VHH binders against Band 4.1-like protein 4 (epb41l4a). Designs and how they scored, part 35

Target 1, 289 residues: Band 4.1-like protein 4 (epb41l4a), of Danio rerio (Zebrafish) (Brachydanio rerio) (o57457r11to299)
Amino acid sequence: FYCEVLLLDESKLILTTQQQGIKKSTRGSVVLDYVFSHVNLAETEYFGVRYCDRSHQTFWLDPSKTLAEHKDLIATGPPYTLYFGVKFYAEDPGKLKEEITRYQFFLQVKQDVLQGRLPCAFNISAQLAALAIQSELGDYDPYKHTAGYVSEYRFVPDQKEDLEDSIEQIHKTLLGQVPAEAENNYLAIAKTLEMYGVDLHPVFGEKQAEYFLGLTPVGVVVYKNKTQVGKYFWPRITKVYFKETQFELRVLGRDCNETSFFFDAASKTACKNLWKCCVEHHTFFRMPE
Below, E stands for the ipSAE of ESMFold2; O stands for the ipSAE of ESMFold2 at other seeds; V2 stands for 0.75 times the mean of E and O plus 0.25 times the DockQ between their complexes.

## First folded at step 17 (VHH; framework vhh_8h63_2)

Design aa3 (from z03 with S64E; at its last look DockQ between E and O 0.87; V2 from the best seeds 0.81)
Fold by ESMFold2, look of step 17:
Structure aa3 (fold): chain B 289 residues (1-289), chain A 123 residues (1-123)
Amino acid sequence: as target 1 above (289 residues)
Amino acid sequence: ELQLVESGGGLVQAGGSLTVSCAASGFTFSDYAMGWSRQAPGKERELVAMITSERATYYADTVEGRFTISRDNAKNTLYLQMNSLKPEDTAMYYCAAGDEGTYTMHPDEYDYWGQGTQVTVSG
């Protein structure tokens, strides 16, 4: 068995039968424990390991199942590729107890911004990127940071010269912020963005109308044409159900009436994955810390 | 022929602990969501805990932190560990099963029910 786990700092952790004794009969929890130990993570409940199947669908590695039971993963290798990341986004990352945990959240959210999963307006993009540069390079120093230094880094999907100029100007204002402070300030801004911690799943409504369901730290959000058309907080969700390709979400209104919303997924596999992710979110975000 | 048989009920002092069990037969246990409900005389049935086919759990506010639901798919058995018991936990406890996709605390969404086991908390 040969597996590469891609970490959030873009390094790889190599897991093999020879070095760790990992086999297809090994449970996912063992793989997760190796990854968590490697990154020195104690607040592990927020994190998981993902894989992508041959159809480009993503799934979380299930800690309670053997690697062999992850059929869509096994079909892709060897070698196998796994992706470490935040599974459940803390609503307030500033409340995370350990700096190591906040650092991993910072790396994840920085990746989310760079990959376009967390859209940011120009001014927010500049602020976030300046904080990321402050964390990486330290204080602006005109003798070290020569013209164009920002261009050596990528922070957003479409990083143009006007944005890079704004990043430089903001970096100059951050004098004295140590890396951990800059990273915490990054998270404090990013947590307020609409798409922070949103796990999008494509679904269909009546007449095959296309929607997305967003699984978020606060609840389920329904999108049509990038427009929020529904928002249901976890405490008000009373039923999550699937059968075949149909997904049902039942919510309790302020009037104590319950309403069910129905959606179709593209396949049975996509529907069950949506259901499992939704149930896991509800379980996590409904429970007190 | 699906059958759910509860056991382990009895008399216990307030503050004590008790485990109830449900033996399942006649179906593929691992494909079902499972739950525990309770009903005191003259009261409505109340689901207190459920566990999905994928082992996610959901608890009523009145028991969260005190009760733990678990399943042993190899033995086709559902468990409820009840700690810090109170007199108001006195009820007939019923095992329930719903299909694979079930995640809810509404009893009407569970298709199969056992005959119950009595739990009585004194003091």
Scores: ipSAE 0.790, ipTM 0.913, lowest interface PAE 0.6, mean pLDDT 92
Fold by ESMFold2 at other seeds, look of step 17:
Structure aa3 (fold): chain B 289 residues (1-289), chain A 123 residues (1-123)
Amino acid sequence: as target 1 above (289 residues)
Amino acid sequence: ELQLVESGGGLVQAGGSLTVSCAASGFTFSDYAMGWSRQAPGKERELVAMITSERATYYADTVEGRFTISRDNAKNTLYLQMNSLKPEDTAMYYCAAGDEGTYTMHPDEYDYWGQGTQVTVSG
């Protein structure tokens, strides 16, 4: 057995039978524990390890199953590629107990912004990027940071010169912020963005109308044409069910009546994955943090 | 065919602990959601814990932190570890099974039930 675990700082951890004794009969929890120990995490409940199948669908490594029971992972290798990341986004990362945990959240959210998963308006993008530069470079220094220095870094998908100029001006206002403070301020802004911590799953309604279900820290959000058309908080969700490609979400209204919403996934595999992710979110978030 | 047999009930002092078990047969145990329900005299049946086919757990608020549901798929056995027991926990405890996609605390969504094991908490 040979795998690479890609970490959020873009480094990798190599796990093998020869070095760690990891076999297909090894439980996922053992692999997770090696990764958590490597990055020195104590608040591990927010994090997981993902893999992609041959159809490019992503799945979380299940700590309670053996590696052999992850058939779609096993079919891809050896070698295997795993991805460490935030599985459950804390609603308020500032309340995380350890700086190491907040740092990993910062790396994850920075990646989310760069990859376009967390869209930001121009002024927010500039603020976030300036905080990221403050964390990495420290205080603005005109002798070190010559005109155009921001263009050496990438913070957003479409980073144009007018944005880079704004980033530089904001960086100059951040004098005295130490790296940990800048990272915490980054998270304080990012947590307020609409798509923060949203795990999107494409689904279809009646007459094949296209929707997305967003699994979020507060509940399930239904999107149609990039517009939120429904929002159901975790405590009010009373049933999550699947059969074949059909997914059911049952919600308790304030009138004490329950209403079921039905959607179809593109495949049985996508449906079961949506169901499992939704159940895991409900389990994690159904009580107030 | 599908059969659920509970055991391990008995008389326990308040504050004590007890484990009840459910032996399952006649089906592929790992493909089913499993749950524990209870019914006290004059009250309706209520689920206190469930565990999905993918091992996610869900607990009633009244038992959260005190009860632990688990499954041993190799032995086709469901467990409920009950700690810090209270007189209010006195009830007949039933094992339940629902199909693979089940995740709910509504008892009506479970198709198969055992005959129950009595748990009595004195005190």
Scores: ipSAE 0.800, ipTM 0.920, lowest interface PAE 0.6, mean pLDDT 92
ESMFold2 (binder alone), look of step 17: mean pLDDT 83; pTM 0.839

Design aa4 (from z03 with A56S S64E; at its last look DockQ between E and O 0.93; V2 from the best seeds 0.84)
Fold by ESMFold2, look of step 17:
Structure aa4 (fold): chain B 289 residues (1-289), chain A 123 residues (1-123)
Amino acid sequence: as target 1 above (289 residues)
Amino acid sequence: ELQLVESGGGLVQAGGSLTVSCAASGFTFSDYAMGWSRQAPGKERELVAMITSERSTYYADTVEGRFTISRDNAKNTLYLQMNSLKPEDTAMYYCAAGDEGTYTMHPDEYDYWGQGTQVTVSG
């Protein structure tokens, strides 16, 4: 068994039978524990590792199953590639108990912004990028940060000169923020963005109209053409169901009436994955404790 | 065909603990969502806990933190560990099964039911 776990700091953790004793009969929890230990996490409930199948759909490694039971993973290798990341985005990352947990959240959210999964307006982009550069480079220093220094870094998908000028001006105002402080400030801003912590799943409604279901810290959001057309909070969701390719979400309204919404996934595998992710989100975020 | 047989009920004092079990046969146990329901005299059935085919769990607020549902797919057995029992927990406890995709606390969404096992909490 040979796999590479891609970490959020762009490093890799190599897991093999010879070095760690990992075999196809090994449970996913053992693999997860190696990864969690490597990154020094105690608040592990927010995190997981994922893999991509031959059709480029992603799945979370199930801690209760053996690696052999992950048939769509096993079919891709050896070698295998796993991706460490945040599975459940804390609604308020500032309340995470350990700095190392907040650091991993910062790395994840920074990646989300860079990859375009977390869109933000010009002024927010500039502020986030300035905080990221403060964390990476420290205080602005005119002897180290010569003209155009921001251009050597990528913080957002469409990083143009006017944005980079704004980033530099904001960086100059952040003097004295240590990396942990800048990272926490980054998260405090990012958590307020609409797409923060949104796990998108493509689905089809009636007449094959295309939608996305977003699994979020507060509930399920329905998107059509990048526009939110429905939002259902976890405590109001009373049924999550699938059969074949059909997915059902049932919600309790304020009038005590329940309404079911039906969607189709592209395949049986995609439908079951959507269902499993949705159920896991409901379980994690519905708990008041 | 599909059969669910509960056991382990009995009389227990308030504050005590009890485990009830459900033996399943006649179907592929791992493909089903499973649940525990209870019914006291004069009341409607209510689900107290359920566990999906993928092992996610859901509990009624009245038992959260006191009851634990689990499944042993190798033995086709469902369990409910009940701790800190109260007289209000007195009821007939039923094992229930729903198909693979079931995740809900509504009893009407479960297709198969056992005959029940009585749990009586005194004091």
Scores: ipSAE 0.826, ipTM 0.932, lowest interface PAE 0.5, mean pLDDT 92
Fold by ESMFold2 at other seeds, look of step 17:
Structure aa4 (fold): chain B 289 residues (1-289), chain A 123 residues (1-123)
Amino acid sequence: as target 1 above (289 residues)
Amino acid sequence: ELQLVESGGGLVQAGGSLTVSCAASGFTFSDYAMGWSRQAPGKERELVAMITSERSTYYADTVEGRFTISRDNAKNTLYLQMNSLKPEDTAMYYCAAGDEGTYTMHPDEYDYWGQGTQVTVSG
């Protein structure tokens, strides 16, 4: 057995039979514990590792199953590639108990912004990027940070000169913020963004209309044409169900009536994955932090 | 044919613990959601715990923190560990099964039921 676990700091952890005794009969929890120990993480409930099947569908490694029971993972290798990341985004990452946990959240959210999964308006982009550069480089220093220094770094997907100028001006105002402080301030801003912690799943409604279901820290959000058209909080969700490709979400309204919403996934595999992710979110978030 | 047979009920003192079990046969156990319901005399059935085909769990507020549902797919057996028992927990406890995609505490969404095992909490 040979796998690479890609970490949020862009480093790799190599796990093998010879070095760790990991076999296909090993439970996912053992693999997760090696990863959690490697990054010195105690608040592990927010995190997991993902894998991608040959159809490019992503899945979370299940701690209660053996590696052999992850059929779509086993079919991809050896070697295997796993991706460490935040599975359940804390609604307020500032309330996480340990700095190491907040640091991993910072790395995850920074990746989300850079990859376009967490869209930011110009002014927010500049603020976030300045905080990221403050964390990485420390205080602005004209002897170290020559004209155009921001261009050596990538913080957002569309990083043009006017944005980079704004980043530099904000960086100059952050004097004295230590890395942990800048990272916490980054998270405090990012948590307010619409797409923070949203796990999007493509689905189809009536007449094959395309929607996305967003699994979020507060509930399920329905998107049509990038517009939120429904929002259902976890405590008001009374049933999550799938059969074949059909996904059902039942919600309790303020009027005490329950309403079911039905969607189709592209495949049976995608439908079950959506269902499992949704159930896991409901289980995690129905007792708010 | 699908069969669910509960066992392990009995008389327990208040504050005590008890485990009830449900032996399942006649279907692919790992493909089903499983639950425990209870019915006290003169009351409607209420689901107290369920566990999905993928091992996610859900509990009624009245038992959360005291009861633990688990499943052993190799033995086709469902368990309910009941701790810190109260006289109000006295009821007939029923094993229930719903299809693979079931995640709900509503009893009418479960199609198969056992005959029950009596749990009596004295005190």
Scores: ipSAE 0.804, ipTM 0.923, lowest interface PAE 0.6, mean pLDDT 92
ESMFold2 (binder alone), look of step 17: mean pLDDT 84; pTM 0.841

Design aa5 (from z02 with S56T; at its last look DockQ between E and O 0.96; V2 from the best seeds 0.83)
Fold by ESMFold2, look of step 17:
Structure aa5 (fold): chain B 289 residues (1-289), chain A 123 residues (1-123)
Amino acid sequence: as target 1 above (289 residues)
Amino acid sequence: ELQLVESGGGLVQAGGSLTVSCAASGFTFSDYAMGWSRQAPGKERELVAMITSERTTYYADTVSGRFTISRDNAKNTLYLQMNSLKPEDTAMYYCAAGDEGTYTIHPDEYDYWGQGTQVTVSG
């Protein structure tokens, strides 16, 4: 067994049979514990390790199963690639107890912005990037930070010169913010963005209409054509069910009547994954902190 | 044929602990969601805890932090560890099974039930 766990700081943790005794009979929790120990993380409940199958479907490593029981992972290798990341996004990351936890959230959310998963308007993008630079480089210093210094870093998918100029101007205003402060300020802004902590799953409704279900810290959001068309809070969800490719979400309305919504996933595997992720979100978030 | 047989009920003092178990047969246990519900005199049956086919657990607010559901798929057995018991936990406790995709707070949406085991908490 040979795997590389990609960490949020862009480093790799190598786990092998020879070095750690990791075998296909090893439970996912053991792999997770190696990763959590490596990054010195105590607030582990927010985090997990992901893998992609040959169809590019993403799954969370299940801590209660052996690696062998992860059939779609085992079919991809050896070697195996695993991805450490935030599984359950805290609604307010400022309330996380340890700075190392907030740092990992900062790294995850920075990646979400860079990869386009967390869209930001121009002014928000500039502010976030300036905070990231403040954390990385410290205070603006005109003798260290010569013209064009921002161009050496990437913060958003389409980083043009006008954005980079704005980033520089904002960086100049952040003097005195230490890395942890800048990172906390980054998270305070990012948590307010619509797509913060949203795990999107493509589905189909009646008449083959295309939707996305977003699993979020507050509930399930239904998107049609990138527009929110439904939002169902975790405490109001009374049933999450799947059979074959059909997914059912049942919601308690204000009139005490329950309504079921049905969707189809592209495959049985995608449907079960959506169901599992949804159930896990429900149990994690249904009771507010 | 599918059968669920509860055991381990009894009389216990308030503040005490008790484990109830459910032996399952006649189906592929690991493919099913499993749960515990209870019914006290004069009350509706309520779901106490459930564990999905993918091992995610759910607990009713009334027992969260005090009860632990677990399953041993090798022994086809479901457990409910009940700690810090209160007189209001007195009820008949029923084992339930639902198909692979089941996750619901409603006990009537599980497909199979046992006959129950009585738990009585004095105090």
Scores: ipSAE 0.792, ipTM 0.920, lowest interface PAE 0.6, mean pLDDT 92
Fold by ESMFold2 at other seeds, look of step 17:
Structure aa5 (fold): chain B 289 residues (1-289), chain A 123 residues (1-123)
Amino acid sequence: as target 1 above (289 residues)
Amino acid sequence: ELQLVESGGGLVQAGGSLTVSCAASGFTFSDYAMGWSRQAPGKERELVAMITSERTTYYADTVSGRFTISRDNAKNTLYLQMNSLKPEDTAMYYCAAGDEGTYTIHPDEYDYWGQGTQVTVSG
């Protein structure tokens, strides 16, 4: 057995039978524990390890199942590729107990911004990138940070010179912020963005209309054409159900009446994955903290 | 024929602990969501806990932190560990089963039920 776990700092953790005794009969929890120990996490409940199948669908490694029971993972290798990341985004990462946990959240959210999953307006992008540079490089120093130094780093999907100029000017104002402070300030801004912590799943509604269901820290959000068209808080969700490709969400309204919403997933596998993720979010987030 | 048979009920003092169990037969246990509901005299049935076919658990607010639901798919058995029991927990406890996709807080949306086991908390 040979797998690579890609960490959020872009390093790899190599797990093999010879070095760790990991076999196809090994449970996912053992793999997760190696990863958590490697990155020194105690607040592990927010994190998981995911994999992609040959159809490019993503799944969380199930801690209670053996690696062999993850059939779509096993079909892709060896070698196997796993991705460490935040599974449940804390609504306020500033309240996380340990700096190590906040650091991993910072790395995750920085990746979310870079890959376009967390859209940011120009001014917010500049602030976030400047905080990331402050964390990486420390204080601006004109002898070290010569013209164009920002261009050596990527913070957003379409990073143009005008943005880079703004990043440099803001970096100069951050003098004295240590890395942990800059990272916390990054998260304080990012947590206010609409797409923070949103796990998107494509679905279809009536007449094959395309939607996305977003599983978020506060509930299920329905998107059409990047526009929020529905928002259902976890405590008001009374049923999450699937049968074959049909997904049902039932919500208690303010009038104490319940309404069901129905969607179709592209496949039975996608539907069950959406359902499992939604149920896991519900049990994690329906109570404060 | 699908059957659900509860056991383990009884009389227990307030603050005590009790485990009830449910033996299931006649179906592929791992394909089903399982739950526990209860009904006290003069009250409506309420779902106290459920565990999905994929082992995700849900607890009613009234029992959260005190009760633990679990399933042993090899033994076709559902468990409810009940700690820090209160007189308000006195009820008939029913085992329930729903199809693979079931996750609901409403007891009447589970397809199958056992006969129940009485739990009485004195004090």
Scores: ipSAE 0.794, ipTM 0.921, lowest interface PAE 0.6, mean pLDDT 92
ESMFold2 (binder alone), look of step 17: mean pLDDT 80; pTM 0.808

Design aa6 (from z02 with S56N; at its last look DockQ between E and O 0.83; V2 from the best seeds 0.79)
Fold by ESMFold2, look of step 17:
Structure aa6 (fold): chain B 289 residues (1-289), chain A 123 residues (1-123)
Amino acid sequence: as target 1 above (289 residues)
Amino acid sequence: ELQLVESGGGLVQAGGSLTVSCAASGFTFSDYAMGWSRQAPGKERELVAMITSERNTYYADTVSGRFTISRDNAKNTLYLQMNSLKPEDTAMYYCAAGDEGTYTIHPDEYDYWGQGTQVTVSG
């Protein structure tokens, strides 16, 4: 067995039979534990390791299954590529107990912004990027940070000169912020953005109308044409069900009446993945009933 | 033929512990969601815990932190470990099964049930 686990700091962890004793019969939890130990995490419940199948569908490695039981992963290698990341986005990262946990969240959200998964307006983009550069480079220093220094780094999609000028000006105002402080301030802004912590799954409604279901820290959100058209909070969800390609979400209304919503996924595999992710989010984010 | 047979019920003092089991046969156990419901005299059946085909768990608020559901797919057996038992936990406990995609708080959404095992908590 030979795999590379890509970490959020862009480094990699190599896991093999020879070095760690990992076999196809090894449980996913053992792989996760090696990764968590490597990055020195104690608050591991927010994190997971994912893989892509040959159809480019992503899945979270299941800690309770053997590696052999992940058939779509096994079909891709050896070698295997795994991706460490935040699985459950804390609604308030400031409440995370340890700085190392907040640091990993910062790295994940920075990646989300860079890759366009977390859209933000120009002024917010400039603030976030300035905080990221303060964390990475420290205080602005004209001997180190010569004209155009922001261009060496990428913080947002389509990073143009006007944005880079704004980033530089804000960076100059952050003098004295230590990396942990800048990272916390980054997260405090990012957590307020609409798409923070949203895991999007394409689905279809009546007449093949296209929707996305967003699994979020607060509940399931339905998007049509990039507009929210429904929002169902985790404590009010009473049933999450799938059969073949059909997905059902049942919710308890304020009047104590329940309503079911039905969607179709593109395939049986996509439907089951949506269901499993939804159940996992419900388990993680609901209050005990 | 799909069958669910509960066992392990009995009389327990308040504050005590008890494990009930459910032996399953006639189906591919690992493909099913499993649950425990209970019914006290004069009351409606309520779901106390369930475990999905993918091993995700759910607990009713009345038992959360005190009960633990688990499954042994090699032995086709479902378990409910009940700790810190209270007199209000006294009920007939039923094993339930639903198809692969089942995750629900409602007992009537499960397709199959066992005959039940009595749990009585004194004190």
Scores: ipSAE 0.787, ipTM 0.916, lowest interface PAE 0.6, mean pLDDT 92
Fold by ESMFold2 at other seeds, look of step 17:
Structure aa6 (fold): chain B 289 residues (1-289), chain A 123 residues (1-123)
Amino acid sequence: as target 1 above (289 residues)
Amino acid sequence: ELQLVESGGGLVQAGGSLTVSCAASGFTFSDYAMGWSRQAPGKERELVAMITSERNTYYADTVSGRFTISRDNAKNTLYLQMNSLKPEDTAMYYCAAGDEGTYTIHPDEYDYWGQGTQVTVSG
């Protein structure tokens, strides 16, 4: 057995039978524990390891199953590629107990912004990128940071010179912020963005209308044409059900009546994955504190 | 033929502990969601706990932190460990099964039920 686990700092952890004794009969929890130990995490409940099947569908590694039971993973290798990341986004990362946990959240959210999963307006993008530069480079120093120094770094998907100029100006104002402070400030801004912690799943509604379901820290959000058309908080969700390709979400309204919403996924596999992710989010976020 | 047979009920003093079990047969146990419902005299049935085919769990607020649901797929058996029992936990406890995709707080959404086992908590 040979796998590479990509970490959020872009390094990798190599896991093999020879080095760790990992084989197909090994449970996912053992693999997760190696990863968590490697990155020195104690608050592990927010994190997971994901893989991608040959159809480019992503799945979370199930800690209770053996690696052999992950059929879509086993079909892709060896070698295998796994991705460490935040599975459940804390609604307020500032309440996380350990700085190493907040650091991993910072790395994840920075990646989300760079990859376009967390869209930001120009001014917010400049603030976030300046905080990321402050964490990486420290205080602005005109002898070290010559004209155009921001262009050596990527913070957003379409990074143009006008944004880079704004980033430089804001970096100059952050004098004295240590890396942990800048990273916490980054998260404090990012947590307020609409798409923070949103796990999107494409679905179809009545008459094949296209929607996305967003699994979020507060509930399920329904999107049509990039517009939020429904938002259902976890404590008000009373049923999450699937059969074949049909997904059902039932919610308790303010009138104490329940309403069901039905969607179709593209395949049976996609439907079950949506269902499992939704149930896992409900379990994690329904009982806050 | 589908069968769910509960056992382990009885009389327990307040503050005590009890485990009830449900033996399942006649279906592929690992493909089903399983749950425990209870009905006290004069009350409606209430879902107490459930565990999905993928082992995610749900607990009613009234039992959260005191009760633990688990399943042993090799033995086709569902368990409910009840700790810190209170007189209001007195009820008939029923094992329930729903299909693979079931995750719901409503006992009437489960397709199969057992005959129940009585749990009585006295002070």
Scores: ipSAE 0.774, ipTM 0.911, lowest interface PAE 0.6, mean pLDDT 92
ESMFold2 (binder alone), look of step 17: mean pLDDT 81; pTM 0.810

